# Designs tried in a protein design chat: VH-VL binders against q9vpl3. Part 13

Target 1, 224 residues: q9vpl3
Amino acid sequence: RGKINIQRPKAPHYERARVVAVTQPKYPELPKAKSCFKTRAERTQQQQENPYNEIIAREVRNWLDHSRLVAFFHLSSITADDIFRVRVQLHKQNLHLKSYGSKIIEQAVKNTRYEAIVPLFHSNHCIVFSPDPEKTAALLRIVRRVPQMVLLGGIVEETMLSRNQLVAYAQMPGLHAVQAQLVQTLSQAPGHLIQQLQAHQNSFVQVLDVHAKNQMNEETPKST

## First folded at step 1 (VH-VL)

Design b26 (framework fv_imvotamab_arm2)
Fold by ESMFold2-Fast, scan of step 1:
Parts: sequence; structure tokens; C-alpha cells
Structure b26 (fold): chain C 224 residues (1-224), chain A 121 residues (1-121), chain B 112 residues (1-112)
Amino acid sequence: as target 1 above (224 residues)
Amino acid sequence: EVQLVQSGAEVKKPGESLKISCKGSGYSFTDYWIGWVRQMPGKGLEWMGIIYPGDSDTRYSPSFQGQVTISADKSITTAYLQWSSLKASDTAMYYCARPLSGSYEGAFDIWGQGTLVTVSS
Amino acid sequence: DIVMTQTPLSSPVTLGQPASISCRSSQSLVYSDGNTYLSWLQQRPGQPPRLLIYKISNRFSGVPDRFSGSGAGTDFTLKISRVEAEDVGVYYCMQATEFPWTFGGGTKVEIK
């Protein structure tokens, strides 16, 4: 049976919560039910006049500008303790797990070469940043043990790579002088990257839906 | 048990005033919006407006703005839909409905049984 | 206003056969939080509407597994895998992404 408490928000990450608390405008609290009744135009006006969103978007752009490795993940329901454990393991490898709202991501990458990633963030998501692309193999090894995180794609040396291309990159020998050239060989058959990234996201959502339905009948297996 | 109970059917003449009611029970009345939906005989659903009883914040569909008044009395957990002067074209079934909060926001999960209003000379 | 267009207007179906209803919006229904507030309602003759599906594909409590919702952006589908006699009625899609909230014109499901 469903044990998911949809009403309970996940605990905020310490660094993100601290930045949010400092930059967030102090305005009257509205019940969740009331806030959803603002028109899209009203919300657009509020976002344009809200310095909080711009500050966080600048933080995202800064991470993108200073990271030679960026990996995008779909994030299924995960406990605060589990994500904390993953974050600690990643941090030891100079990999930084961050979560941002879809509007913040869109604002950060709008009119940049990375705008194609926006469709990846229409559902639950997270991003891993690192200044060291040699850590791609370590990243995939750690995430392999975390079924709630599903790799969608990434950016290596400022080049957008699909999930399969990023996996291939992780299997290459770590040669400092030639890594940029290796990325170029991987990216020479990109296909329809936007459609590919969106398709993988949609396929994963469909798989999750099927999995959730199957969990309701887990006690009645088809065969024994 | 969460439910919305509406007042009984009304038969009125054009030009008369009318106020129909929708009583909420089994939940915190002031923490949820309550909406009104019209269904003309043999036709589809039309959203008329909503009210948040906690502060009486009311929002209308443009096609119903000025045509009706939505109000609520939180002391008796009742919402109202009111006409100052009825027209024959107001003949319809009127439903009150509660949208879910949180992750279900905007989906009407609890519906009243409906109030049939007939306006004829 | 966001216009919701449903097809077909009427769907006669044989008992046990699948039925499919389409809903198209005049603009994207993706809300600023990344969610799509598209729901499906069932209205049986002489009864108030009943919620079937919310946020595109989430089945509401007590709704049979034969009902499923799918779609994205502006195109949405409600499917009934095997129509039963009790499924006779009018089905409506509804958007709550933008004011004013709007309903589709309805699709009447009836047995052949």
C-alpha cells in the first residue's frame, strides 16, 4: 500500500537552506491552496520582481561556469538520511550534489548553449557538479548503488553528452592532456540530443508508473 | 467523513432573488477553498468561482463576474451562491465542490449533491 | 482563457473493449512548479461529478485500475482498459493551471 506522505516536504539541504533564508523576501505567508490560484501572469510578475530567484540563478550559472563535469539525474522518492549519505560519499570525491527548482534552472540556462537541459527538470531532479571530469567514473560507481537517482545526461568539458555518451566517457583512461580530444570524439555523433534527453526522462517516468502499479500487486506474482 | 451538503431545489420567477447554500462537514472549513460549478440542462460543466472561507477571498470566472455573488459564513461552515435578479438562463444544476490542497491542488475531490434551480414564468 | 477541447463528443463502446478520450489545451498546462494540473472527472447520469485522475496520471482513491491517464504539455488522454456497464456517463477534463479554471466539453461514453 502507499506509504508516501505527499504532504511532508523533504528536509532542505543545509547550504541551500542557508542561502535561501538569507536571500528570500520576507512577505506574508499564504496557504498552499491560495497560492496556486495566482495566474501565470501574476507569478511571472512576482518572479521578475523577486531578487531571490535571480540570486539563486546566478549561483547555478556560477556552478556551471566553474564545473568541468555536470551530471543531471531524475530523483525518485528518497529519505533525507539516504540522500545525506549519498551527498557525503560524493563530497569525498569532490562531487557536489545540488537541487534547484525548475524555474531557477530555466532562468539560469536561458539563452545559453545549455538551454536544452530544461525539459529534464519538469519532474523531480538533482545535479552533480565537479571541477574534475576524471571523477565521472567515481560518480557513476557511487550512483549505481542509489536506484533513486537515474542518470539523464551531462556536460563534460562544456560539451553536452547523452547518458550513453557519458557512460562511455567514464570507461576511457584518464589522460590529462587528451581528455578534451576524447570528449570531441564522443560528441561527434550527437543525434537529436534534446529529443533523446527528453525521451529518456519520459521513458523513466513511464517505467516508474508501471513499477508503482506493479508494487500494488507484489504479493501476487505471475509465477513461482 | 468529509462531505458537502447543498440546499434543496428551487423554483423561481425571473427577477426574483435567490441564495443557495453548501454546508461543509468533516474537515477544517477555513483551510480549503470551495468552488461553484454550473451545469445547464444537458450541457457540460462551467466553473463559476471560488471562495476561501478563512478570509473570504473570492475569485470569479470572467463570464460570471457581476452575475452572482459567492460568500461564506465560517461560524456555520456554509458557503453561498446568490443572485440579485434571476433570469430564465440561470436554470441549471449548481454544484459546490472542494479542491484538494497540497499535491492535489485544483482537482475537485469532494462534490455536493447539487441544487437544481428552475427559473420560469 | 485556456480552451479545453475533448474528442470524441461521443464514444459508443462494446462491453469489455477499451475506450480512449483525448483532451487538448489551447496552451501548455505546465505550472511554475513543474506540475501539470490536469484532472479527469466522471459524471454518471443524475449524479454529481467524481474525480478519477489528478495531475495527468495519478488515480484518485477508490478509482478502479482500469482507468489511466497520460499526456504532457497540451495533449492528454484518458483510457479505460475494459469498459464496464457502470462506466456509462460523461467524462470531462479540467485544467487548474491558470485562472479561470476551465473544463473540456465532455465525452459521452455509452454501450453499443
Scores: ipSAE 0.006, ipTM 0.409, lowest interface PAE 9.9, mean pLDDT 76

Design b27 (framework fv_imvotamab_arm2)
Fold by ESMFold2-Fast, scan of step 1:
Order: C-alpha cells, then structure tokens, then sequence
Structure b27 (fold): chain C 224 residues (1-224), chain A 123 residues (1-123), chain B 112 residues (1-112)
C-alpha cells in the first residue's frame, strides 16, 4: 500500500500579496475630535478600498485567468473531514477546490466577461479550478461520489457552459479541434447562457449529445 | 479498432487462485469505466463491480464485496478480476464491459463488451 | 437495491410481426435530474450482450430502427416492430439510476 505525496501547488503571486496584506502595519487612531462624519457613499467607497478584499479579489481573478477549466457548485452541509478528503482526491488530478464569499466574487468579476456568474453564488457554494480542461471528466467522476456538491455550470476555454453542456463536453473525444468547434457552437451572450444554466433542459445539450454519440461511433471514437 | 479482448477459458479446482484479464485497445483506456458481469450457466446477468483505470477507483456490488478483487494496470491497458480461493459456485461466463460516464443527457450505459471468459470450477 | 422484473412472452413470435417486452422496477427510475437511466441489452445465443437502447428510448449506434423503447417511472417496454430471424435471443433491461446497478431476469424471444 502507498500514499500519494500531493505536493502543494506552487503559490501564485497573489498568495504573497495576501501575506503582505496581513502583515501591513496599523497606524494609531486619530482622536475623536479630529474624526470626520462620512456619508453612506463615502463609507462604501472606503470599504471598497479595503486592502484585504482587493487582495482576495485579485486572487480570484488570477485563478480565473490561469484556469482553462472552472466549475461552479452549490455546496450542501458537509463535514470538514469530508470536504478535506474531496480536496485531496481533486488535487491528485490538478483540480483545486476554492471557496470565496459572494461579495468577493462580485468584486472580482465586476466589469469582466464573467459578471453573469454572480447569481450562481447566492448561498453555500464552491469553485473548482484547473489549468487542464481535459480533467472535466475526472472532476465529474469525483463529484458524483459527493452528493453535497451539485454542479451548476462552468467555464471551459473562456466560454461559459451550462451543467448539461459541461457534462456533454466531458464525454467528447480528446481531439482539440472537435472540442474547440463544440465550445464555439455554444457561444452566446452571457445573459442567455445564465438563463440556460438555471434551466433543466435546453436544445444545445441535444445537439451536443448527438455530436458526442457520432464521435463515439466513429472508427476512433476516443483518443487523447 | 475499439475492442475489449479477454483471456482464455480456465478450468480450476476448488481452493485454487485465479486472475483473468480484459485488455482495452483503440480508445483512451484511462477515460472509461470497466465493469465485470457474471452469467452463470443458463442464468441471467449479474453486475459484479466497476473500476476506473485512471485512478483505480473501484466499486463492488454488495453481493460480490469481499468475494473478488477488481484491479487495473493502465500501463498495459488491462483490467483484472481475481479470486484468492475459487469455489464450485464460481463456475460462470465472465464478461468485461466499457461504461460511459454519467451525464444529465443520459449516457450512462455499457457500450462495448468483451467476448467473455468461461471459468469452470470442479473437482 | 432496485429489483428489475421482466415478464416472459406468452408464445413464440411470428416473423414479420411485432413483439413487446415488458420490464418493471421496484421503485421509480427517475433520477434527481429528471432523467431515467434505463437501458435494453440483447444477447444472441453464444454471444456477449449488445446494447440496443439507453435512457428509455434512445437507439444505440448501428441498432435497426425496428427497435424502440418507451415507458416512464417504473414501467418500461421494448418493442420490435417487425421481428426478423436474427432477433432470436434474450433481452435484458438494466437500471443505472441507483447504485448498485441491476439487471432484469431476461425475456427470451423465439421464432415460430
């Protein structure tokens, strides 16, 4: 019997930024007589300038920018031990499970292509990142054993996919040209895609299923 | 050519060990589950268990848990079914089959089958 | 475990006539995603099983259009619209909705 030595992934630069933010010196408070009353707008602006929030938002943006596979999950009640075991299994496949507050997600994706994902993070959520989109099948296989994690959708090669579209992608042959064409066929405005991510059924999944079946039944149905 | 090729027929005595094989070719072996199915003479099909060769994740039917061992060697694209001590009731045809992944469009099925390995256990 | 029950045919089938094979599950096969993971397999004498239909009604590649599947919940039917001599064999239903996956007992199709 052996143990798999899972080395910690090399820390992105944003981890250094997080450490620096924690160690920043705090200055003495001003006497109350010299404190100014601030309007709600001014207080909101000061809160948005919080170094910790900006560092964490930068971390989320870095994960989005470095990952060719991003999967979004609703997370039901789960023990710390259970989620740790899931993290270990995912890490074996270069899949990184992360959890961030909804406000941080919103700040990270504001004014970006991914702004439409914000509604997916109303409560109890987590995200899995990977630089390797071919790991989508491995991700779904691992998560099928964790009923507390419910797939909502994802991003593959910077294209947003519904749950059904992401699952169909996992069934495709490891041929980059075929996979790229499939992803491009699904491209639509983010608003329309979010509508599909919330729906139970859609016609694009039917097209993907037919295409996947045709690929499976060719002389070389799957080769990577 | 996409195929599953199983090892040849075996004739064994009770108490002997046995390991039979199922070799995949023409597809990405580590991307599909391999299942083992038993068919006793004149009887129907029984699911025994499945293995994902990419990480050796193995699942057994409750009635076969502890009775057999399923394993795989991805370097030679081969799955195995093994008994430590055979009994006469293990006499059966054994099939391996490739299973698609679960998806919400309904692709969870056995789409490719081996030719079968006949195992006869008698004294 | 989900128990799958198949009923034997009352008599051999006449060539060119339709045949219907019934399968019942001990509980609903509707998964939480709304899909029903019910498949049909054909086993000809001396051969390994062959997939005919998955997800109730979807024909697998290379399967003739005379084969069709229907049903919902706990009751499922495989229909052969025009039985050919090559259709002799045993037909099995299988569920993959709940672990462990289970097979029906099989229904033998014989020609008159």
Amino acid sequence: as target 1 above (224 residues)
Amino acid sequence: EVQLVQSGAEVKKPGESLKISCKGSGYSFTDYWIGWVRQMPGKGLEWMGIIYPGDSDTRYSPSFQGQVTISADKSITTAYLQWSSLKASDTAMYYCARQTFYDSSGYQYFDLWGQGTLVTVSS
Amino acid sequence: DIVMTQTPLSSPVTLGQPASISCRSSQSLVYSDGNTYLSWLQQRPGQPPRLLIYKISNRFSGVPDRFSGSGAGTDFTLKISRVEAEDVGVYYCMQATEFPWTFGGGTKVEIK
Scores: ipSAE 0.000, ipTM 0.414, lowest interface PAE 17.7, mean pLDDT 74

Design b28 (framework fv_imvotamab_arm2)
Fold by ESMFold2-Fast, scan of step 1:
Structure b28 (fold): chain C 224 residues (1-224), chain A 121 residues (1-121), chain B 112 residues (1-112)
Amino acid sequence: as target 1 above (224 residues)
Amino acid sequence: EVQLVQSGAEVKKPGESLKISCKGSGYSFTDYWIGWVRQMPGKGLEWMGIIYPGDSDTRYSPSFQGQVTISADKSITTAYLQWSSLKASDTAMYYCARGYEFGELYPFDYWGQGTLVTVSS
Amino acid sequence: DIVMTQTPLSSPVTLGQPASISCRSSQSLVYSDGNTYLSWLQQRPGQPPRLLIYKISNRFSGVPDRFSGSGAGTDFTLKISRVEAEDVGVYYCMQATEFPWTFGGGTKVEIK
């Protein structure tokens, strides 16, 4: 209704909310669906709850739990043939391209350490999973040839990495000791990760705007 | 020190086969692309194609697709450019060059010395 | 394919004077990651090409600071602030934004 109701709470507000949530006791309650008296709002909420989403959300959690490499991409319009070719190339390297709706991703990561990734999925997106973090270099090489897929960041060995950090990791995939040092070094600023990932999204939006304007200027004079 | 060393000059007749080489040293061969660039006498540069030796992912220019084969042998850190049947129009200097694309894209940052191929009757 | 057009075809220049080379692409070179993958190469007589500048304006290792690149979208410029004898050669622009990678036709820089 016109108002976004965006609050920009300070660190103390976030800490307070988190503490309250953690300390709240778990109470089993009777489902509202068994009540004889329901408001219109309650009926609407009940109708919008989809058990299918929770089943798929569990699948997403399973992928996250069993993958040592997870990479997040913004996905521009791409043909079915093009995405199929990419999926085949990735599969040969034990890289698994998956697409899930933003609500499903949100449900999958809610109340988990990965909750910070939710803003990445408010637009068209896809995720690549792999049990092998040494395939990060192969992933980036393949995706470089797919302009519709823009790397936003990822998770390596359960550590969230920005785009630049993931690229740096890919340059040195060799020894486990070197990899452990790199991941540890790159993970030393966890508070900045969300800002870096959001900055990449904003940069991408700006790039799309610039590219669209340049495309219109080039195509319209040339084709007409 | 990064080096790309190419095979020596070749003089061939039309219809003959040819395979020229580009040996990389001083870096991790399987982590970089190797590309091939043609320069006809007195003309500019033409991109022919590239290969990623780590998984043999190969990309060709449409002008050279089906005309040449690009391959690599990881065990001897060598990339190859091959013709099944040479034509007089293949007379040119052929360069190999290294490409890097992790975080920074350095297309053709280091170049071989070139292999002159002359095809005449 | 993206067509790269260079002007001028030749640039005779007096030692110590500036030189400027233009490169125009048939479509925008902005990649989806926000970067523009336009490079400049130098080829001295009898030698293989060498990378001078990548991503419009970044000098490659060992390239003198008299070389600078600028531009955006479809129009790019390579400038040599003070031409030296060793700068004689052919200069090429190149795009790596999309396959196939394509080169400009080249600009010959020579001393007059």
Scores: ipSAE 0.006, ipTM 0.506, lowest interface PAE 10.0, mean pLDDT 78

Design b29 (framework fv_imvotamab_arm2)
Fold by ESMFold2-Fast, scan of step 1:
Structure b29 (fold): chain C 224 residues (1-224), chain A 121 residues (1-121), chain B 112 residues (1-112)
Amino acid sequence: as target 1 above (224 residues)
Amino acid sequence: EVQLVQSGAEVKKPGESLKISCKGSGYSFTDYWIGWVRQMPGKGLEWMGIIYPGDSDTRYSPSFQGQVTISADKSITTAYLQWSSLKASDTAMYYCARLHYSDSLGYFDPWGQGTLVTVSS
Amino acid sequence: DIVMTQTPLSSPVTLGQPASISCRSSQSLVYSDGNTYLSWLQQRPGQPPRLLIYKISNRFSGVPDRFSGSGAGTDFTLKISRVEAEDVGVYYCMQATEFPWTFGGGTKVEIK
């Protein structure tokens, strides 16, 4: 090819169409609150179907089924270092301090005889498990020095006990000491003990029922 | 002392069935989930599924649903991974791992030594 | 599915120098119980994976102090303060917040 005469190219007509498109008004997007609400609802449903919840809930059920002593506590403000020191002290006595979310506990005990404990876990909480009910006295000695841990109640030998009943149980003498008193109380003491425990169990259940009903009735604020 | 021991390497042809094993020892086998992980040659790790040996509750990753069967025999503390009909794309190292869960702690330990499965014509 | 993205793909490091691996998730890894189930695994050549760190920053038993984890939400980091010869291998992040559980693509650590 010979010498090429080059002139500066002029902008194509397509550039003008592009400029017009850029100046078009932009329409507002969907309200963020509505989009966020639908996404949140889907996340909640997916979360409920997540097998991780079942894994944790199954572990809680196993602890409940295989422990002859279970104690429930409310926690006020406590540091990670302080709770760790308590956990170590309890572990030396074969007492296992565990903490689970309230939803996990609800899932674990739903449709079981332990369902009544759910209201105890609406705020910061922990549970102590042990295969040995004789360790109740050791447990109470340790937690008396931890004011952040407030005893709510427990389960001993599959029997639900209030705080006062659990404290009374801890003060009972061991099997060898009980045998020493057998001659004095052959006919009456066992009957009186059973009656007292049954009355305390009924009081514990009644307190939980009243508390649960009061919480349900408080759904609508009472205003006058 | 807690360990998972897997079966030996397998060499198979496409269309053949296979069942590999993962034997647990040193812990309560029925109280922990066991998971299966695939690692294709030169590639990364992929979760396949998990099983709770106590009641044989089994969950599969969507990519592996219908491709494999996971099972367990608690009398011999062994979990299994099975294929009804192998494909060349099943060539991989397969690991089993125990899910340890306590006090809201979730982690996978121990891991088995792995079973190499080679599928070629 | 939650997608886990690791950077870099490979990290050549001089002995005694630090190494840093990043892991990003497509969604928040905070579970309903407030915990973040993000773990780090090490795989040495020809060996099965080994747990290094769980719940972002907790070192597993027997793991050297030179390994540390940090992060929150969707951005996580594994650091090796002074790389030793035995640290060569592929490192994976893993999430167990949502099933199916997913792994990062891996980062190969090698000595220069």
Scores: ipSAE 0.000, ipTM 0.412, lowest interface PAE 18.1, mean pLDDT 74

Design b3 (framework fv_imvotamab_arm2)
Fold by OpenDDE, second read of step 2:
Structure b3 (fold): chain C 224 residues (1-224), chain A 121 residues (1-121), chain B 112 residues (1-112)
Amino acid sequence: as target 1 above (224 residues)
Amino acid sequence: EVQLVQSGAEVKKPGESLKISCKGSGYSFTSYWIGWVRQMPGKGLEWMGIIDPSDSYTRYSPSFQGQVTISADKSITTAYLQWSSLKASDTAMYYCARHDEGYLSEYFDYWGQGTLVTVSS
Amino acid sequence: DIVMTQTPLSSPVTLGQPASISCRSSQSLEYSDGNTYLSWLQQRPGQPPRLLIYKISNRFSGVPDRFSGSGAGTDFTLKISRVEAEDVGVYYCMQGTHWPYTFGGGTKVEIK
């Protein structure tokens, strides 16, 4: 009686195989133990669904919508104490320094006009908000003393500006000053025109007077 | 005139919660930080923490971190100091103070009249 | 934390005479901006603290000229040129350079 090779059992006869296949208890597939390791995608999705993150994202939107000046900074090896001091200094100028995670920023600006700022937030960053665009010069003055804060760019009056553009903006006279200058220039234009017109008329009158005088002198008969 | 007016004296038992207030007037409340200082009976002054009323950013002294909560309501120009559970050791005078608006300075120019908190069994 | 040490603990003074209070810090109080955020406060009996001097030597508004502050680095001095009866109280130095802000232990000025 040949040793039943238990390692390679002969395939059962076709009919037996059919019966065995049909009678095999369909054990519910044990739920594949969801690997305790949430995929990066699942982690990211769970982070997006955090109600707390939504609240913070809403806060960020609120700041962006109500600020006329927004400046973005990279932070290079700055201490908490230094950040605090800068915050105090900025606060005195009605400048509000905030720091948010990159994911929160992404969530906050998704499908908004601010979506272009997302690439700025790949490292340690902070944002300064202000309702007053005239504080741009003050902001730059303060930040110049903080080498750990590197200006990346900003938003002024709903316009995105590069670093250089923001610096240039800070050097410009305020909008009101420019408007005043424009009004002054416009107000002087009519005066200048009048002066030019009057000058021409006066010159013409002078020439006519000289001509009249010369004619009168020629008509005076030499009384022989 | 700049004024900080604090809430009245409190007598509490250990384990009770307490919230005292400091109301600012005569200035732009959101333009200045508010600090809290503890003075135990017969002892010196201790900084507890400070708050920016504009956004409620708060910084605590390490000794008071987790022991108290500092908050502010800018709509009514009021800062708060609160305990969830008072201890006998919390018996002290508590002062609020305003941070100066001057060029980068870390000093407080105006002070509240103080709130005496007595915690006794 | 920065330790602020005041001396003396008590300063009995005769009316009209000068008084001097010393304050030493465990570390330099000079900040990177070049400022030293040392302040002097006066606390009269039963009253809240009052700011006298800020940034070492600047008198706060309404503070009499008899009060003067000096010092640098870690050593600071408050001087009262002529002590008056209203000057009775406890004086504190305070550093605002390093968090947490800290006070000296106080110096009690009394009239002899």
Scores: ipSAE 0.025, ipTM 0.592, lowest interface PAE 3.2, mean pLDDT 84
Fold by ESMFold2-Fast, scan of step 1:
Structure b3 (fold): chain C 224 residues (1-224), chain A 121 residues (1-121), chain B 112 residues (1-112)
Amino acid sequence: as target 1 above (224 residues)
Amino acid sequence: EVQLVQSGAEVKKPGESLKISCKGSGYSFTSYWIGWVRQMPGKGLEWMGIIDPSDSYTRYSPSFQGQVTISADKSITTAYLQWSSLKASDTAMYYCARHDEGYLSEYFDYWGQGTLVTVSS
Amino acid sequence: DIVMTQTPLSSPVTLGQPASISCRSSQSLEYSDGNTYLSWLQQRPGQPPRLLIYKISNRFSGVPDRFSGSGAGTDFTLKISRVEAEDVGVYYCMQGTHWPYTFGGGTKVEIK
């Protein structure tokens, strides 16, 4: 009773500001000579640990901790109307579309078993979270109709899956126990998964290159 | 049988607050969105906003943002439309409608009977 | 906002004759998923709106087959093959493709 949401609630911006204010450290007096200068490398490292980023990173960790289904997507340019309609469709299936900066994601998963996902977020991206892994099929049906969202892979029951493995999981209409066994079977070779996710990213980049070259050829031939 | 039953007609003075209701029955209340539509006397239909009762997520038409508040109480399967301060221009028939979002649905399948709100001095 | 224009404003029809209502949108209603989220609603005198057609041409449960919808892009039509006394009322088109959802101005169908 009174718990807003087991999954991190979608809080107004002012709530984040309040949390930041409460959690900001009060710095004790230190000798100026020792504390007055930091190298560029030290400043970069310190900025990675700033309180604001840690609060948002904690939010991402909370989503990861309370979600039994996490799906990663590359996101092409999309209108606010179009992404809103996708968000509405996903929300009805208890699927929550979120977007976080790559630095925040890196900070959230650093020193966790999911650190390997960081390379997926070098480009424009979004993540879908759900406490219900049975919704994987609904997720893939909805997203298949959205050409701007390209599935990269995901996490089901704390196990990282490639795009093809996640598709295979979605095609199992059986009991949850049967699906859990499938997840374990699909993820039996951990090193292979990372290679598959990286290969998918590379294939997508190649598709973009081919598209760009085709457009250049189409634009160049005639201007009469 | 799916039904949306709205509260009775209201007669108010400008500046007064008002909260009208829409009670859903015969279906899983949290599985469907509820939308609110205004129809001014002798005029057509205007979309006001929508709420997901499962988490109270709301979205408003730009024309109604800040003018009204939409809320829901899933424990009694009821959605609400509220004004903090009524204006004479709020005189209208107000409908609630169930939004079937399903897989690529995006239409309103069942409608309430309407609540007539009259605001006069 | 997408503007929905309906014609005619009123359609007096003899019983048993066909009626046709047009709806034009200010921009395409085809969504990126290939679907077009255009609906038709009927409002009889003193009653709330009732869904007739969704996604251009799909009849809602309980809607007689004399009602049919057609169209694509920005131009849509609702046809009543044989108008009956119970069909008197105002008909609205609605787009659900882009937020905010918008309605046409309505077409009054009445008996001549």
Scores: ipSAE 0.005, ipTM 0.454, lowest interface PAE 12.1, mean pLDDT 77

Design b30 (framework fv_imvotamab_arm2)
Fold by ESMFold2-Fast, scan of step 1:
Structure b30 (fold): chain C 224 residues (1-224), chain A 120 residues (1-120), chain B 112 residues (1-112)
Amino acid sequence: as target 1 above (224 residues)
Amino acid sequence: EVQLVQSGAEVKKPGESLKISCKGSGYSFTSYWIGWVRQMPGKGLEWMGIIDPSDSYTRYSPSFQGQVTISADKSITTAYLQWSSLKASDTAMYYCARLDSYGYEGFDYWGQGTLVTVSS
Amino acid sequence: DIVMTQTPLSSPVTLGQPASISCRSSQSLEYSDGNTYLSWLQQRPGQPPRLLIYKISNRFSGVPDRFSGSGAGTDFTLKISRVEAEDVGVYYCMQGTHWPYTFGGGTKVEIK
């Protein structure tokens, strides 16, 4: 007697489906991400709608209070890969690139000595923090190769500096000389630093236009 | 001098949670990024994701986004890789590696690996 | 994702003879800063991976000079000028130019 006779009474739908599911070889599949990569817009929207914005604002205040160097940048359209690479390169120099929404920045600096920076952040921006002000030169060397990041100004040793003042700071020898010059700079131009930082924000469109035109007109170098 | 020391082998059942560790020593922990790599038995290397220990910024490979959580505790110089619910397909050797991205650009030091076995 | 294709899958070699491993990427690995972030890793049996070469051709500290890397754009080669017994293992190329970072499938170097 054949074993076929024993199998005849089985219900085709249920038993056939079970046999197929059990005996069907499973090809190993590399795990796929459970969720799609979040776009920049989705990440920005999540920050804006986060009911715990105060937690992030506290983080921003902590960075401001514990960093002796803070640099502000306008950020043009840049790929995730490019900004990630820049972030990693900066990190090696103890420079920490952070991006926070303008409302979070405003919440973080409201009623603090830093409130004057809020107007800088009406459009895309990022901030670089460091506990080491002598890293300003390293910062400027790295961001020089990132035309999408336009320096607006910064804060060094709790003193607000314009773009030109921060560039000058990077060229100074040693911490003592730097501190002395900052005191002299402040005494020569009291109250003008905030307006200079705002002027940088207003002029970044011109810098971006020049950069965009240079990129479009890239060809064999010519002398005039 | 520089060492990344990983936690010991784990044997788990499907559906269980797991957290494995990678402890850095002999260097400034917050000055380097830590990456996680999976190697399934008899297979090649797969990139999972990376973390900046200074601020816990993480970035995941699309294949692992939502499947694992990478974290770090800089006070004890330790990075973590965590599953909320393990699957049999998670059976693999897991490596952590330090990223030297400035000047040399490479994953220069690697942990010894943590073998995770998930079976019923 | 960038696909990294290695050939051959296995390379049996006689001690003292040269070995060559090829790695091809689906896209250029030259980054906007002019650097190409292509690395080579060695994994000996039962050991974790070890960095051999970074940025195409630079030997990592402690790596013997018999190992050399070359290439540009999408085509890269790792050469071992004189294979020694300790060189047995699997070799991987890896790209760090584009996220996510990706590895080649590996090439097993074995002694005949």
Scores: ipSAE 0.095, ipTM 0.586, lowest interface PAE 6.1, mean pLDDT 78
Fold by OpenDDE, second read of step 2:
Structure b30 (fold): chain C 224 residues (1-224), chain A 120 residues (1-120), chain B 112 residues (1-112)
Amino acid sequence: as target 1 above (224 residues)
Amino acid sequence: EVQLVQSGAEVKKPGESLKISCKGSGYSFTSYWIGWVRQMPGKGLEWMGIIDPSDSYTRYSPSFQGQVTISADKSITTAYLQWSSLKASDTAMYYCARLDSYGYEGFDYWGQGTLVTVSS
Amino acid sequence: DIVMTQTPLSSPVTLGQPASISCRSSQSLEYSDGNTYLSWLQQRPGQPPRLLIYKISNRFSGVPDRFSGSGAGTDFTLKISRVEAEDVGVYYCMQGTHWPYTFGGGTKVEIK
């Protein structure tokens, strides 16, 4: 009696195989139990549809739209207490420190002019908003005392600036001062031009006078 | 002149809700934090919490977390302290104060106080 | 929470004499910025608290020069060089370095 190979059962005779195939109860495929584990994609989609997230995203857009100064910071091992202290210091300068989730930021800036800021929000981050671009110097002064806050870049007057550009901007004289200087320079330009024109005229007159004098001297007959 | 003017004295029963106010004037209201301090009868001062009126960011003392709500309306330069359900133990003088010097040098200006009496 | 301990509880003083109030904190009040956010407040009877001293030794605007603050780390002192009648009240130290901010228990200054 040949050992029934339980590991590789001999394929049944063709006729038996056919009968077995036809008589096999087609059990309705149990709906694949939707694994209670919402796929990461489904979780992400559900998070996107949270009405609360929309509200917060709208808030972020509002801050971006009404701020003339926006600065982005990486937070490195900063405590809640440290953040609070910095917040208070910034607040006194009319600088508003906010922290939002990366997903909220993505949602907020999607299909907007601010979409380019998304890569800055891969880690712990905070944003400082201000209606006054002149506060950039004050912001940098405060943040220099907080080693846990690393400046990544910012937006000033609707222009995206790198970290270095933002630092340079803070060192520049205010727009009004530059404008005043420009006006002064422009106001001096006509004066210089007039002086140069007058100098040429004066020199010409002098040359003519010398010529006239020389001609008069030549016309004086030597009275022999 | 910088002034903080608080609402008048309140007499309430246990279980009632209450909202007292602190109006700031003579300065930029959104440029300073407002804090609330409790002083029980014959006792010392206790910090309850602070608020940034510019965005209504609030921080509570652990002892008062969930017990009170601090809010602000910047449009009328007013801060609020509210209870949903008063207790007899809430009987105290409540002061609002402006936080100066980046919030760490202390409170430079104080309201006149609001006496809250909760008695059955 | 940081505990602020004031001594004495009561300080009876003769007019014109000096007064000294001590405040001890359970932890250092020095912040990372190098500042120590210790304040002294005065509360006269029936009045709200008034700021006297901030950051250990700085007199607030309008505060008489007879008030002085000193100290470092965890030990602080308020001195009144010559007590006047208007100085009667309760004095509080306050720390603003660590949240939650906390007050000392108060020292009552009275005229003998």
Scores: ipSAE 0.020, ipTM 0.553, lowest interface PAE 4.2, mean pLDDT 84

